# Designs tried in a protein design chat: VHH binders against A disintegrin and metalloproteinase with thrombospondin motifs 9 (ADAMTS9). Part 2

Target 1, 201 residues: A disintegrin and metalloproteinase with thrombospondin motifs 9 (ADAMTS9), of Homo sapiens (Human) (q9p2n4r1735to1935)
Amino acid sequence: LPQNCKEVKRLKGASEDGEYFLMIRGKLLKIFCAGMHSDHPKEYVTLVHGDSENFSEVYGHRLHNPTECPYNGSRRDDCQCRKDYTAAGFSSFQKIRIDLTSMQIITTDLQFARTSEGHPVPFATAGDCYSAAKCPQGRFSINLYGTGLSLTESARWISQGNYAVSDIKKSPDGTRVVGKCGGYCGKCTPSSGTGLEVRVL
Key: E = the ipSAE of ESMFold2; O = the ipSAE of OpenDDE; V2 = 0.75 times the mean of E and O plus 0.25 times the DockQ between their complexes.

## First folded at step 1 (VHH)

Design a10 (framework vhh_6fv0_2; at its last look DockQ between E and O 0.01; V2 from the best seeds 0.00; counts 0 for: pae E 12.9 > 2, grease 29.1 > 24.2, placed apart)
Fold by OpenDDE, look of step 2:
Structure a10 (fold): chain B 201 residues (1-201), chain A 123 residues (1-123)
Amino acid sequence: as target 1 above (201 residues)
Amino acid sequence: QVQLQESGGGLVQPGGSLRLSCAASGFTFSNYAMYWVRQAPEKGLEWVSTISESGGYTYYKDSVKGRFTVSRDNAKNTLYLQMNSLKPEDAAQYYCATLDYTDYEDLYSLDYRGQGTQVTVSS
């Protein structure tokens, strides 16, 4: 069985983009091969739960008083705030790129991302400029359930920016991650910068 | 080093006016929103007003809306607070403030303030 999309081309003579079964780390996984007409096809993982549970957001509201965390930290549209953070955006993901050599999700690949608001936001990334009072509003969500993959224990996040804070929760099996990130202005990104290490379940 | 120096406070009668100034140095003034806070005796620090980096947006505590006007001159690194129709409850030590960005990885909010300027409202 092929181990990557390039081998799919070689072994099967395939040239069409689509879902293929690859042998990855001893298990058969369904991988979407993109760019099969090229000499450098890329591997993507289709997210079963799609956009609803796989998204990244940079929140656009900023408090008038940046020293407070109102509403016990909960998001409210009627907050005493302005909506002028130009870096704000919302991206959702149907497929994510995977580097099968390093077994990392390439979070900066937005080929199959949909940006519904503002600027594109990388996978597994969130931020805001809401407050300096440990009041993160940016969100990201990862759901790998059904893909055959999970995040490893080494998959971590770093906080960057002014008064940056993050609250990230990972399921025990590593298939589900949710995070709140923000600051004044701050964000959270994968610690490796561009990737999240995954394992085959 | 961030430095803020407030001035313009004084004693006024109810209904009077004062104009506070805040001289800023030690940071790129125009890159940061500024805010005024005040502290009355036996009370905590109270937010009064915020002005955005460019001055395009201003925000006020409800009790001072229509009476106070915040402004800034980025060329002079100066923040202002025009206070009209002053009331006894406006009496306080007034501070200009900005967020501490020199240690921006701190998880706790930290601001810089000057020594403040005293505003007294009495007949």
Scores: ipSAE 0.014, ipTM 0.279, lowest interface PAE 7.9, mean pLDDT 88
Fold by ESMFold2, look of step 2:
Structure a10 (fold): chain B 201 residues (1-201), chain A 123 residues (1-123)
Amino acid sequence: as target 1 above (201 residues)
Amino acid sequence: QVQLQESGGGLVQPGGSLRLSCAASGFTFSNYAMYWVRQAPEKGLEWVSTISESGGYTYYKDSVKGRFTVSRDNAKNTLYLQMNSLKPEDAAQYYCATLDYTDYEDLYSLDYRGQGTQVTVSS
């Protein structure tokens, strides 16, 4: 069985982008091969739960009074807010790129992402400029269920920025992660020291 | 107890329109972003649209942008999806949903969703 998309071309004579089964770490994994017409095809994982469960957001509203955390931290569009945070954006993901040599998700590859508002936001990233009172509004969601992959225990997030705060929740099996991140202004992103390493289930 | 009930599905011809409704109860509807998702036979759930708590932000899957409009009426605890210019590829079971980020041990694909309403487009 092929172990990467380049081997799919060589061993099967395939030249079309599409889903293929690869042998990764001794297990079968379904991989979308993109760029099969070239010498350097790229490997992507199709997210079974798609855009609804896999998204990244930088929230665009900022409180008039940033010393508050109103609504018990819940998001309200009728807040006393200014909609002027220029870094705001929302990206959702149908597929994510994986480096099969390192088993790392490449969060900045947006080829199969859609940015529906504002700036593109990398996978597993969230932020805002909403409040200095530990009231994060930016959200990201990861759902790897059904892909055959889970995040390893090494994955961690860091918060960056003034008054930055994050609340990251990870399922015990590593298939689901949700985050609420923000500051005045702040964001969370996977640590460069750990990256987003995955394993084949 | 969170309750979501979708309605308004049916059979339409290509190019036709439907308006879906989602009645919500058991939570403070106006404090939560709401989602429309859909599922065609033998496929996973697919995100369609998101609307923020007061309706100030709307998000759409690229393939429905310009054809679908999400809205909400917080006084009636109701979410809507106006679907225009329907195509055969829009046929699916449609669900409304919301998320609770505070308890991932339940681990639903979305924390709460209704039973769905069927949209069928004949060509």
Scores: ipSAE 0.000, ipTM 0.139, lowest interface PAE 12.9, mean pLDDT 84
Fold by ESMFold2-Fast, scan of step 1:
Structure a10 (fold): chain B 201 residues (1-201), chain A 123 residues (1-123)
Amino acid sequence: as target 1 above (201 residues)
Amino acid sequence: QVQLQESGGGLVQPGGSLRLSCAASGFTFSNYAMYWVRQAPEKGLEWVSTISESGGYTYYKDSVKGRFTVSRDNAKNTLYLQMNSLKPEDAAQYYCATLDYTDYEDLYSLDYRGQGTQVTVSS
């Protein structure tokens, strides 16, 4: 039984992109093989809950007076802001790239991402330039249900930037994570020391 | 008002079985994934099992796989955990829990957990 997309080509004579069953860490997982016409096919995990629950946002509003926003994370109609934050963007994900050797999600592979606003935002990343008073507006959402994978206990996020703040909610099993991140200006992203590691459920 | 109420705990011998229940009220139960978590004395909370909103997906902590089965009855707003072949290390206060991912504006206050039900395994 093949263990990666290159072996799918060799052992099954497959040359079409599509879903294949691979033996990964002793378990049978459904993996999307892309670039099967080439010598360098790539492994992706199809997200059952798709782009509605797998997205990354850098909020586009920049607060005019950085101490105005209330801590509860809600906006006030009277908070003045500008829509000039150059890092702003929204990306949603149907599939995410996996490195089967390291068992890490490659968060910067946007092959199956759609950027509907601004600049592309990597998987598991969020930020803003609105939250100097600790009311982050950037959001990310991860839902790995149905993939056979979950985030490991080592998965964590780093807040980076001026007045950086993050609030991250994780499911106990590591399959679901949502984050609110921001600063003036700030973001959160997976820890550089641990990466976004996954394990087989 | 969201409420979760666990029941079904008790004392069993090693190798015995118990069925835990969690009665949910104050929210649309069928819209939420549900979790079983446990806490032994002097230890932190441990995840035990997950069941999706519809019950179509279930996940288990490695040490309980094959022994525990999670299920739900959305018509009765009830979550279950069938525990077989109980071991001394399974002794803990068991809680059902849920997380609201539908309201991104209120990540700070929507985590709900019941008061728990005690499981003791002794010979």
Scores: ipSAE 0.165, ipTM 0.627, lowest interface PAE 5.7, mean pLDDT 84
ESMFold2 (binder alone), look of step 2: mean pLDDT 79; pTM 0.796

Design a11 (framework vhh_6fv0_2)
Fold by ESMFold2-Fast, scan of step 1:
Structure a11 (fold): chain B 201 residues (1-201), chain A 121 residues (1-121)
Amino acid sequence: as target 1 above (201 residues)
Amino acid sequence: QVQLQESGGGLVQPGGSLRLSCAASGFTLDYYAMYWVRQAPEKGLEWVSTISSSDSSTYYKDSVKGRFTVSRDNAKNTLYLQMNSLKPEDAAQYYCAKDRFWESDYAYDYRGQGTQVTVSS
């Protein structure tokens, strides 16, 4: 059985992009091979729950002169809010790039992402400019259920910004992660050097 | 069925202390961020504190910081708010609320009836 998309080309003579079964860490997983007409095919994980549960957001609404986190941190489009943050954006993901050597998701590969608002936002990243200290409004959602993969306990996020907060919840099996990030133009990103590491279930 | 039941309110003199409890049922408390919010007569609903599910990080409204402490007891499925150095401005109906964070809307729901805190003689 092939262990990567390059071996799919070599061992099976395949030249078409598509789903292939690969032997990864002793398990048979379905991987999407892209660029199969080239010498540099790339591995992607197709997300069973698609872009409705796999997205990244930098929230663009700002409150007028907040001194605290209003509405218990809830998002309220009926607030006295401004939509003026230039780095705001929303990206959703059908497939995510995986490095099979390191077993890390390459969060900046947006080949199978759709940016429906503003600027592209990498996978597993969120932020805001909510204008209230420690009041995170940006969100990301990860759902790896059905892919045969989960995030490891070593997957970590760093809050960036003087008043930034991250509230990150991981399901017990590591297949579902949601993050609420931001606070006074803050954000969260996967930690440098740890990446978004996955394991085979 | 998700339910939240607040208790521990009462009448206390300025400078006094109260400990509020929120008993949760129908869900596992430690998987959710939890909130304390209050409603004072002259103000709308106000956020008071948050406890994160991920690392139990705590956050407070500026006016209560250093006086109030939020905590949770996962074994008892109960959320607490320890209130010290109470001021007349703290008098309100207090509610606990569960984050709808897993459902990606970031809103909380009022699920309890609340517990009344009165600060006067």
Scores: ipSAE 0.000, ipTM 0.159, lowest interface PAE 14.4, mean pLDDT 81

Design a12 (framework vhh_6fv0_2)
Fold by ESMFold2-Fast, scan of step 1:
Structure a12 (fold): chain B 201 residues (1-201), chain A 124 residues (1-124)
Amino acid sequence: as target 1 above (201 residues)
Amino acid sequence: QVQLQESGGGLVQPGGSLRLSCAASGFTFSSYWMYWVRQAPEKGLEWVSTINTDSSYTYYKDSVKGRFTVSRDNAKNTLYLQMNSLKPEDAAQYYCAKSPIYYGSGSYEYFDLRGQGTQVTVSS
């Protein structure tokens, strides 16, 4: 069995983008091969629970009238808020890129992401700007259930910003992670030492 | 007429202590998170410390942790910063600020600064 999308081309003579079964670390996984008409196809994991449970947000609404909005860290749907932070955005993911050499998710590959608000936000990333200190407003959601993959025990996040707080909840099996990140103008991203490493279930 | 008046700055030797005060008026002080920020001549505005409405949350810049303590007295509408073991790097104009209101830009942080600040100088 092929172990990557280049071998799918070589061993099966496939030239079309699509789902293929690859042997990865001794287990059969369903991988989406993109760019199969080129010499450098890329591997992606199709997220079974789709973009409703796989998203990244940088929350960037400013207050129009600060005297009418409390500064206690809650999102205020009732305030006169507007979005004017340059990096604010919302991206949702149908597929995520995997590096089969390192077994890490390439969070910055947005080929199968849809940005429905503002600017693109990488996978497993959240942040905010214009929020109160220690009151994170940005959210991310990861759901790998049904993909045959889970995050390793080494998966960690780095918070940036002196006001920043990260509240990250992981399922015991590593398939589900929900994060709240931010605080004033803060963010969280997967750590550089461990990255967003996955293992085969 | 929201007003914040900082005081308590001065000249101290390295290792010395100062207690800064911020007297607030013109708003319901007990309803707002409060901040200490500073600006040295060679640096931009730096956040120093945060305290929430009931003092259950305090947060500090890494370089001042263990040396600075923020507190507030809601009955007196006053914010405090106790600064111990002062270093030359702590020399700056210190300001208190009412809670940031979504003012950040990703490149620089903005604060609702109402007062003139109070100068802290550290020299041997």
Scores: ipSAE 0.000, ipTM 0.118, lowest interface PAE 16.0, mean pLDDT 79

Design a13 (framework vhh_6fv0_2; at its last look DockQ between E and O 0.28; V2 from the best seeds 0.00; counts 0 for: pae E 11.5 > 2)
Fold by ESMFold2-Fast, scan of step 1:
Structure a13 (fold): chain B 201 residues (1-201), chain A 122 residues (1-122)
Amino acid sequence: as target 1 above (201 residues)
Amino acid sequence: QVQLQESGGGLVQPGGSLRLSCAASGFTFEDYAMYWVRQAPEKGLEWVSTISGTGGSTYYKDSVKGRFTVSRDNAKNTLYLQMNSLKPEDAAQYYCATEYVEFYLDEGYDYRGQGTQVTVSS
């Protein structure tokens, strides 16, 4: 059985992008092979729960009195916000890139992401610039259920930026993670910088 | 229209105290949170403290907790920062800022006011 998309191309003579069964760490997983017309096809995991439960947000709305928590105020309608410096955005994911050698999700590969607002936001990342110090507004959601993969016990996030704060909850089996991140401007990202390690269930 | 003017900085020895003031005008002072931020030579702006419009909520950078106290007098449109037990790492140009839309507080914000210089030297 092929162990990566390049082997799918070589061993099965496949040339079309699509779902293929690969033998990964002793288990059969369904992997989407992209770029099969090239010498360097890429592996992606199709997310069973799709973009409604797999998203990343840097919350960009200006709030009135953002120092109060729980936040029960309103957004500023008269905002002349600094467009040049905002990192605000919302990205949702139908498929995520996997490096089968390292067993890490490549969080910055946005090939199957849709950015519906603002700037692209990597997988497993959230933040804001306008929250109360203890009331972060940015969110990310990860749902790997049904993919045959889960996050390892070593999956960690770091907080970055002025007065950054994070509240991250991971399911015991590692298939579900929800985070809230923010500050003045604060973000949380995976601790390895570019990767998020997974294991086969 | 919005004007912020800082004062009260100076030279102190480690362990000394200073009280900074910020006179604000051009907006409804009591309706907006106020911030103290600082910039050391060749470093970016860093947030120091926040106080809500009513003064009911205060927040501090971890390294200044217990040493600095932010307060405000809404009748005088004035923000204060009481700095005790000053350390060499506190030496910086100090600026006040507001949550009002013209004054975003994030890393790299270009605050054009004069600020007030705090020097801690032995």
Scores: ipSAE 0.012, ipTM 0.335, lowest interface PAE 8.3, mean pLDDT 81
Fold by OpenDDE, look of step 2:
Order: structure tokens, then sequence, then C-alpha cells
Structure a13 (fold): chain B 201 residues (1-201), chain A 122 residues (1-122)
């Protein structure tokens, strides 16, 4: 059984992009092979729960008073704030790239991401410039359920920027992660820079 | 590199006036809102006023409304705070600050100057 898209191409003579079953770490996983016409196809994982639960956001509102956290930290679009943060954006994900050699999600690959607002935001990344008062509003969501993959314990996030804060929650099985990140201005990104380590369930 | 330098502080009597200035450099000044904060001894940082990049919108702490006026000269890259009818409770170290941080920067900075001291005493 093929272990990557290049092997699929070699073994099956496949040249079309699509879903293929690969043997990954001893289990059959459905992997989307992109660029099968080329000598360097890439592997992607189709996210079962799609855009609604797989997204990254840089929140665009900034409080007039950057030293407060109004509404007990809850988001309100009618806040006493400016709505002109140029770095703001919202990206959702139908597929994510996986490096099968390192077993990492390549979070910066946006080939199958949809940016519905503002600037594109990498997978598993969030931020804002909302407040300096530990009041994060940027959000990201990861749902790997149904893919056969889960994040390992080594998958971590770092906070970057001024007054950066993050509140990240991971499910016990590692298939679900939600995060709130922000600052003035701040973000959270995977600690490895470009990837999140995953395991086969 | 973003640099901010406050000036204009001093000692005044209650009811007096001061005009603070903040010289900014290292970023496109007019593209960013600026704000004033202050810190009195044994107190936390307190927001005072914000002005939009173009100067078209201004916001004030309730306790300074009607007494303080924030303004800016984008041609001079300078932020101002006119403080009238000063009260003892206005005494603090005053800082100007900017929200300038590119989201994708790897490092953050403290985008606040060294401050200027305002003392109000009879």
Amino acid sequence: as target 1 above (201 residues)
Amino acid sequence: QVQLQESGGGLVQPGGSLRLSCAASGFTFEDYAMYWVRQAPEKGLEWVSTISGTGGSTYYKDSVKGRFTVSRDNAKNTLYLQMNSLKPEDAAQYYCATEYVEFYLDEGYDYRGQGTQVTVSS
C-alpha cells in the first residue's frame, strides 16, 4: 500500500488530484493528493467538520481604552472601539496540509483555505489588537475528528506581541482545540513555527 | 524602530495648565491612533485619551472630559495633550503610546515613551 502521494503516483499511475487511501503509521488514512500531475505531489487531510469548526481569526476591533476588558471579556461588535485593524482577517479550512515524514500539519499552507474577511490567517493561529488588559478576542478552532489524526502532547502554542495572551483548550483525545488569543497587539502560533505534530489514532 | 518621546510636564498649581507633547518616529504616524496614559505612584497604568490617526475622532477618560484636549500634527509627527484646570489627582507620569505592531512581526515592543512627569501642588 502506498505511504504517500508520490507512491500513489508510482504504484497506480495516478495523475489526478483526489482522495486516496494511504498506509500511515500502520493504519489506512484517507489523504487528498494535490499536484499529482507533478513530480512533487502534496498530502492534505480533508477536515470532516469543514469550515465551521476549522478556522483562524485575527479580530479587527480595538478598544478606545486599551487598558480595559469590558463585558467580562466577551466579544461585542458594538463595543467602544475602532474597527479598522488592518491586520484583521478570517480564514476557514476545508483541507490542511500534512507532512507525512515529520507528521506535522503545515499550518502556513493555505491552498485549501478560504479567507472570507481581511487578510489570510494561518491554521491554528489567532490574534488581535483589542486590549492590553488580558482580553483576547482572536479565535482559532481545530477539529480533526473523523480524520484519523489527533494532535500530540507536544503540539503547543506560543504567544507573541505586546501584552499577548492566549487561552487554549485541547480535548483529551487531541482531536479538538479551541483558542482565544490577542493582545495589543498579540497573537498565538504553533510553537514549532510552521507545524503541529499529529499522531494516528 | 518605533520611538516616542514625551515632554512638557512640570509643576503647576491646582487650576493650572500644561501642554504635553510627544514626538514620534519609526512608523507612519498618521496611520495609527495614538493615546495617552498616566501612572501615579502606587497606582496602575490609567488610560487618559485616544485620538484617531487622522485626528477626526477623540476619546477621553470621564474624569478629564472638558479639561483635557488631545490633538496631533501629522506633518510634525507630534501628539499633544492640552491639560487645563489641573487637579491634584491628575499628578502622574504621562506616557504617549501607539498601537503600531505588525501582526506578523516575530517580536513585540513597548511602544510607549519614557514619560513626562506632571505634578500638581499648591
Scores: ipSAE 0.037, ipTM 0.491, lowest interface PAE 2.7, mean pLDDT 90
Fold by ESMFold2, look of step 2:
Order: structure tokens, then sequence, then C-alpha cells
Structure a13 (fold): chain B 201 residues (1-201), chain A 122 residues (1-122)
């Protein structure tokens, strides 16, 4: 069985983008092959739970008084705030790119993302410029359930920025991660040292 | 490249005054709010003051209200903090910061300069 999308072309003579079964780390995994008409096809994982459970957000509202954390940190449409953060954006994902050599998700590949507001936001990333009082509003969500993959226990998020804070919740099986991230201004991203590594279940 | 440089710190007695400056470059200064933060040795950053891009709105930490005044000169790309009635609790390294951020370029995220030291001693 082929071990990457280039081998699918070579061994089966396939030239169409689509889902193929590959042997990855000795296990069978369904991979979407894109760019099959070229010499450099790319490997993607189709997210079974789709864009409703796989998204990244930089929240666009900023408190008039950044020393507060109103509503016990809950998001409110009627906040004393303004929608003027120029880095704001929301991206949702139907597929994510994977580097099969390193077994890492390529968070900056947005080919199968939809940006519904503002700027594109990389996978597994969130931020805001809402509050200096540890009141993160930016959110991301990862749901790999049903893909045959899970995040390894070494996956870590880092916070960057002034007053940056993150609240990351990971499921024990590594298939679900949700995060709240922000600052004045701040973000969270997967650590470059550990990457966003996955394993085949 | 975004650059912020603070100056104007020094040693002052309690009750004294200092005026801090922050020279900004590498972004459209007048479009972005600016703020002052401070850090005492081995402590976290503490927000002090914010000023809107136009200078029309200012905000202060409660403990400095009435003593500190933030201002900006958009023609000179310079942010100021006038600090009056200084207390020992105000001693810290002071930094200016900008609301401008670039999520796709790690260089220049958190664009603080080296800061300027304010020391208050009897």
Amino acid sequence: as target 1 above (201 residues)
Amino acid sequence: QVQLQESGGGLVQPGGSLRLSCAASGFTFEDYAMYWVRQAPEKGLEWVSTISGTGGSTYYKDSVKGRFTVSRDNAKNTLYLQMNSLKPEDAAQYYCATEYVEFYLDEGYDYRGQGTQVTVSS
C-alpha cells in the first residue's frame, strides 16, 4: 500500500484529488490527496466533525476598560467594548494538512479552511486584545474524532504577548482540544519545539 | 520593523515627578492605541495607562489616577507619561506598548523596547 500521495500516483496511476488509503507508521489511514495533477501532491486529513468543531478565532472586541473581566469571563454581545481589533478573524476547517514524515499538523496551510470574518487564523490558534485582567475571549477547537488520529501527549501550547493567558483543555485520548486565549494583546499557538504532533490510533 | 524606545526614567524622591517618553516607528502610530505597563523586579507586568489612537480617550489604573497623565504627539510619533506625586510603589521598569500586532510574523510580536527605570527612594 502507498505511504504517501506521490506513491498513490506512482503505484496506482491515480491522477485525481480524493481520498485514498495509505499505510502510515504501519497502520491504515484515510488521507485526502490534493494536487495529484502535479509532481508535489499534499496530504490532508478530512475532519469528520468538520468546521463546526474545528475552528480558530482572534476575537475582535476590546473592552473600554481593560482592567476588568466582566461577566465572570463570559462573552456578551452587550459588553462595554468596541469591535476594532484589526487582527481579528475566524477560520473554520474541513481538512488539515499533515506532514507524514514528521507526523505533524501544518497549522498554517489554509487550503481547506474557510475564513468567514476578518483575517485568516491558523489551525489550533486563538487570541484577542480584550483585557489585561486574565480574561481570554479568543477560542479554538480541535476535534479529530473519527479521523484515525490523535494528538500525542507532548503537544503543548505557548502564550505570547502582553498579559497573555491561555486556558487549554485536552481530552485524555488526544482527539479533542479546546482553548481560550488572549491578552492585551495576546495569542496562543502550538509550541514550535514540540509541534502539533499526531499518532495513528 | 516595529520599534519602541522608552526614555526619561531616573531616581526621584517620594513626591517627585518624572516625564517618560516613548518613540515609536514601523507602524501607523495614530491608528493604534498605546499603553504603559510596568514591572518591578521578579514580578509580572502591570498595566498602568492606555490612550486611544487619536488621544481622545485615556484610561488609568486606579492607584495612579490623578497622579499620572498619558498623552501623545501623533506628529512626532511619541507617547508620554507625566508622573507626579511618585510613591515607592511606583518604582519599576516602565515600558510602552502598542495594540498593533502581527499574528503571521513572530518577529515583533510584543513590541516592547528595553524600558526605562523609575526608582523612588527616600
Scores: ipSAE 0.005, ipTM 0.234, lowest interface PAE 11.5, mean pLDDT 85
ESMFold2 (binder alone), look of step 2: mean pLDDT 79; pTM 0.802

Design b01 (framework vhh_vobarilizumab_d1)
Fold by ESMFold2-Fast, scan of step 1:
Structure b01 (fold): chain B 201 residues (1-201), chain A 120 residues (1-120)
Amino acid sequence: as target 1 above (201 residues)
Amino acid sequence: EVQLVESGGGLVQPGGSLRLSCAASGFTFSDYAMAWYRQAPGKGRELVAGIYSGGSTSYADSVKGRFTISRDNAKNTLYLQMNSLRPEDTAVYYCAADYEFWSGYEYDYWGQGTLVTVSS
């Protein structure tokens, strides 16, 4: 059985992009092979819950007075806000890139992402520039249910920025993660930089 | 209310053949990749064969050349033709449906299984 998309080309003579069953760490998983007409095909995981449960956001609203809205974990539609944060964006994901050698999701590969607002935002990343410290408004959502993969127990996030705050909730099985990140233009990203560690269920 | 119902299991002698069927209802069958899994006594569930909505197939090394997976989209039915059966093929065989097209379907679906016993 092929273990990666290059072996799908070599062992099966396949040259079309599409879903293939690959033997990954002793398990047979469904992997999307892209760039099959080239010498360097790429592996992607199709997300069952797609765009609705797999997204990254840098929240675009800035309070006119940064001290006005105390931290309560929720957005306020009635806050007087500017919408001028240049790093703002919202990206949603149908497929995510996986490095089968390291078993890391490559968070910066946006080939199968849709950016519906502003700038592209990497997978598993969120931020803002909304209010005083401890008022994070950026959100990310990860749902790997049905993919045969979950995040490892070692998957962690780093808060970046002066006064940055992150509130990360991970399900016990590692298939579901929601993050709330920000605080005075702060953000959170995976601790391994552009990689996010996964394991086969 | 999604349903996958397996049939065709039974007792067969080594070297014999069986054909399993899986009748699907409650979803658009032609949009889904389909697979056969099996669970041998005292072991975990393992993937045997898969077929994509477009018809391309994949097999576990242990069954390659002996088993053939196929589908009939008009009948909403998945098949597994098993030839040259071995005692090691004894297991409960499960039908599974996995979403292949992005239309709002959420979950992998499983049948209840059909027992295959290969014994003299």
Scores: ipSAE 0.000, ipTM 0.105, lowest interface PAE 20.3, mean pLDDT 81

Design b02 (framework vhh_vobarilizumab_d1)
Fold by ESMFold2-Fast, scan of step 1:
Structure b02 (fold): chain B 201 residues (1-201), chain A 121 residues (1-121)
Amino acid sequence: as target 1 above (201 residues)
Amino acid sequence: EVQLVESGGGLVQPGGSLRLSCAASGSIFSIYDMAWYRQAPGKGRELVAGITSGGETSYADSVKGRFTISRDNAKNTLYLQMNSLRPEDTAVYYCAALYRDSGTYYPYDYWGQGTLVTVSS
């Protein structure tokens, strides 16, 4: 039974990109193998809940007067806002890259991401440049339900930026994470030195 | 670039008053939006009051009617007049300069070193 996409190619003679069953950490998982025509195939996890529940956003609105928080912290799109934040973007994900050796999600692999606004935003990342008050508007959403994987309890985020504020909620089983990040030009990202570590359910 | 130095902190009894000053040096003060933040022991930093380069003011609900922010562009100085002080106003108060420059990913918000205000009997 193959344990990675290279073994699928070698042991089963497969040459087509697609879903294959792999034995990962003693469990059977469905993994998408990409680049099967080459000697460097890559492993991806298909997200059952797709891009509606798997996205990363750097909110593009910046208040003209940055010292206030409209709607007492609620997002406001119809405002006197500068829409000139050059790091702004929205990316949604159908599949995410997994490193089967370290069991970490490679958040910067955007091969199966769709960027619908601005700049590409890595998986599990959010930010903004909205106001100097503690009103984070950037959002990320992770839903691993149905993939056979969950985030470990050791999965960590760091906040970066002078006014950075983050509110990250993880479900008890680790399959669902929602982040709200930013404040004033702040962001949150998975901890450097480790990606998003996952485990097999 | 802007350097900020706060002064005017001290010990005061409940109901008392203090005026904080923030002296700016380096770049032109008048182009910056300015703000006062505070950080109480064991708590996060919070915005107290802001004033734009044009002189428009804003206040946190906890200090409305008690605190007044003002600026003197000729003296490159920001002020916070604090009246009717309460024990919960005890904090280190920080002056901040926000440059409203478009296209900067991380505008350098310049911060002072802070000045301690203790409201205790």
Scores: ipSAE 0.000, ipTM 0.127, lowest interface PAE 17.9, mean pLDDT 81

Design b03 (framework vhh_vobarilizumab_d1)
Fold by ESMFold2-Fast, scan of step 1:
Structure b03 (fold): chain B 201 residues (1-201), chain A 120 residues (1-120)
Amino acid sequence: as target 1 above (201 residues)
Amino acid sequence: EVQLVESGGGLVQPGGSLRLSCAASGFTVSDNYMAWYRQAPGKGRELVAGIYSGGDTSYADSVKGRFTISRDNAKNTLYLQMNSLRPEDTAVYYCAVDIWDESGYYFDYWGQGTLVTVSS
């Protein structure tokens, strides 16, 4: 059985991008192979719950008085806000890149991402520039249910910014993670050096 | 301290090619998200192409297959290779970088812009 997309080409003579069954860590998983006409095909995980539950946001609204946290920290469309944060953006994901050697998600591979607003935002990343207070408004959502994969307990986030706040909630099985990040133009990203590690369910 | 200096703009015929350069100082290009934006006469700025610190790239639908963003880490320079240029690509092109400091403040820095005119 092939263990990666390069072996799909070698063992099955396949040259078309598409879904293939690979033997990954003793389990048969469905992996999307891209770039199959090249010498270096890439592995992607198709997200069953799609882009509605797999997204990253840097919230674009900025308060006119940035030291406040109005509405008890709740996001509202009717805020007295400006929209001049240049790093603001919203990216949603149909597929995410996986490194099968390290078993880590490559969060910066946006090949199957759609950026519907502003700047592209990497997978599992969120931030804002809403307020100088500890008032995070950026969000990310991860849903790996149905992929055969989940995040490991070693999957961690780093908050960047002296007053940055991150509120990250992970399901017991690691298939669902939601994060709320920001504060003082802060953000949260997956831990450097370890990436976003996954395991086979 | 941070500075971006763009070059490579000019007048080119439809179907032609042009390479823009953005020489960076005060930071390392491979450590930060960088992007090319453009602003056509009478319009707002739009994102053209971006490159993340890890090297992955993104493109606006209007330029996919025609433009390529890249960087040379040794020269600390960002590039935009523009092929199959069209009159609607006429704009001032801006290089930008997103920098976070240890105090939790975000700073975006922009170049002065370089004019690209696609016309006969």
Scores: ipSAE 0.000, ipTM 0.151, lowest interface PAE 13.7, mean pLDDT 83

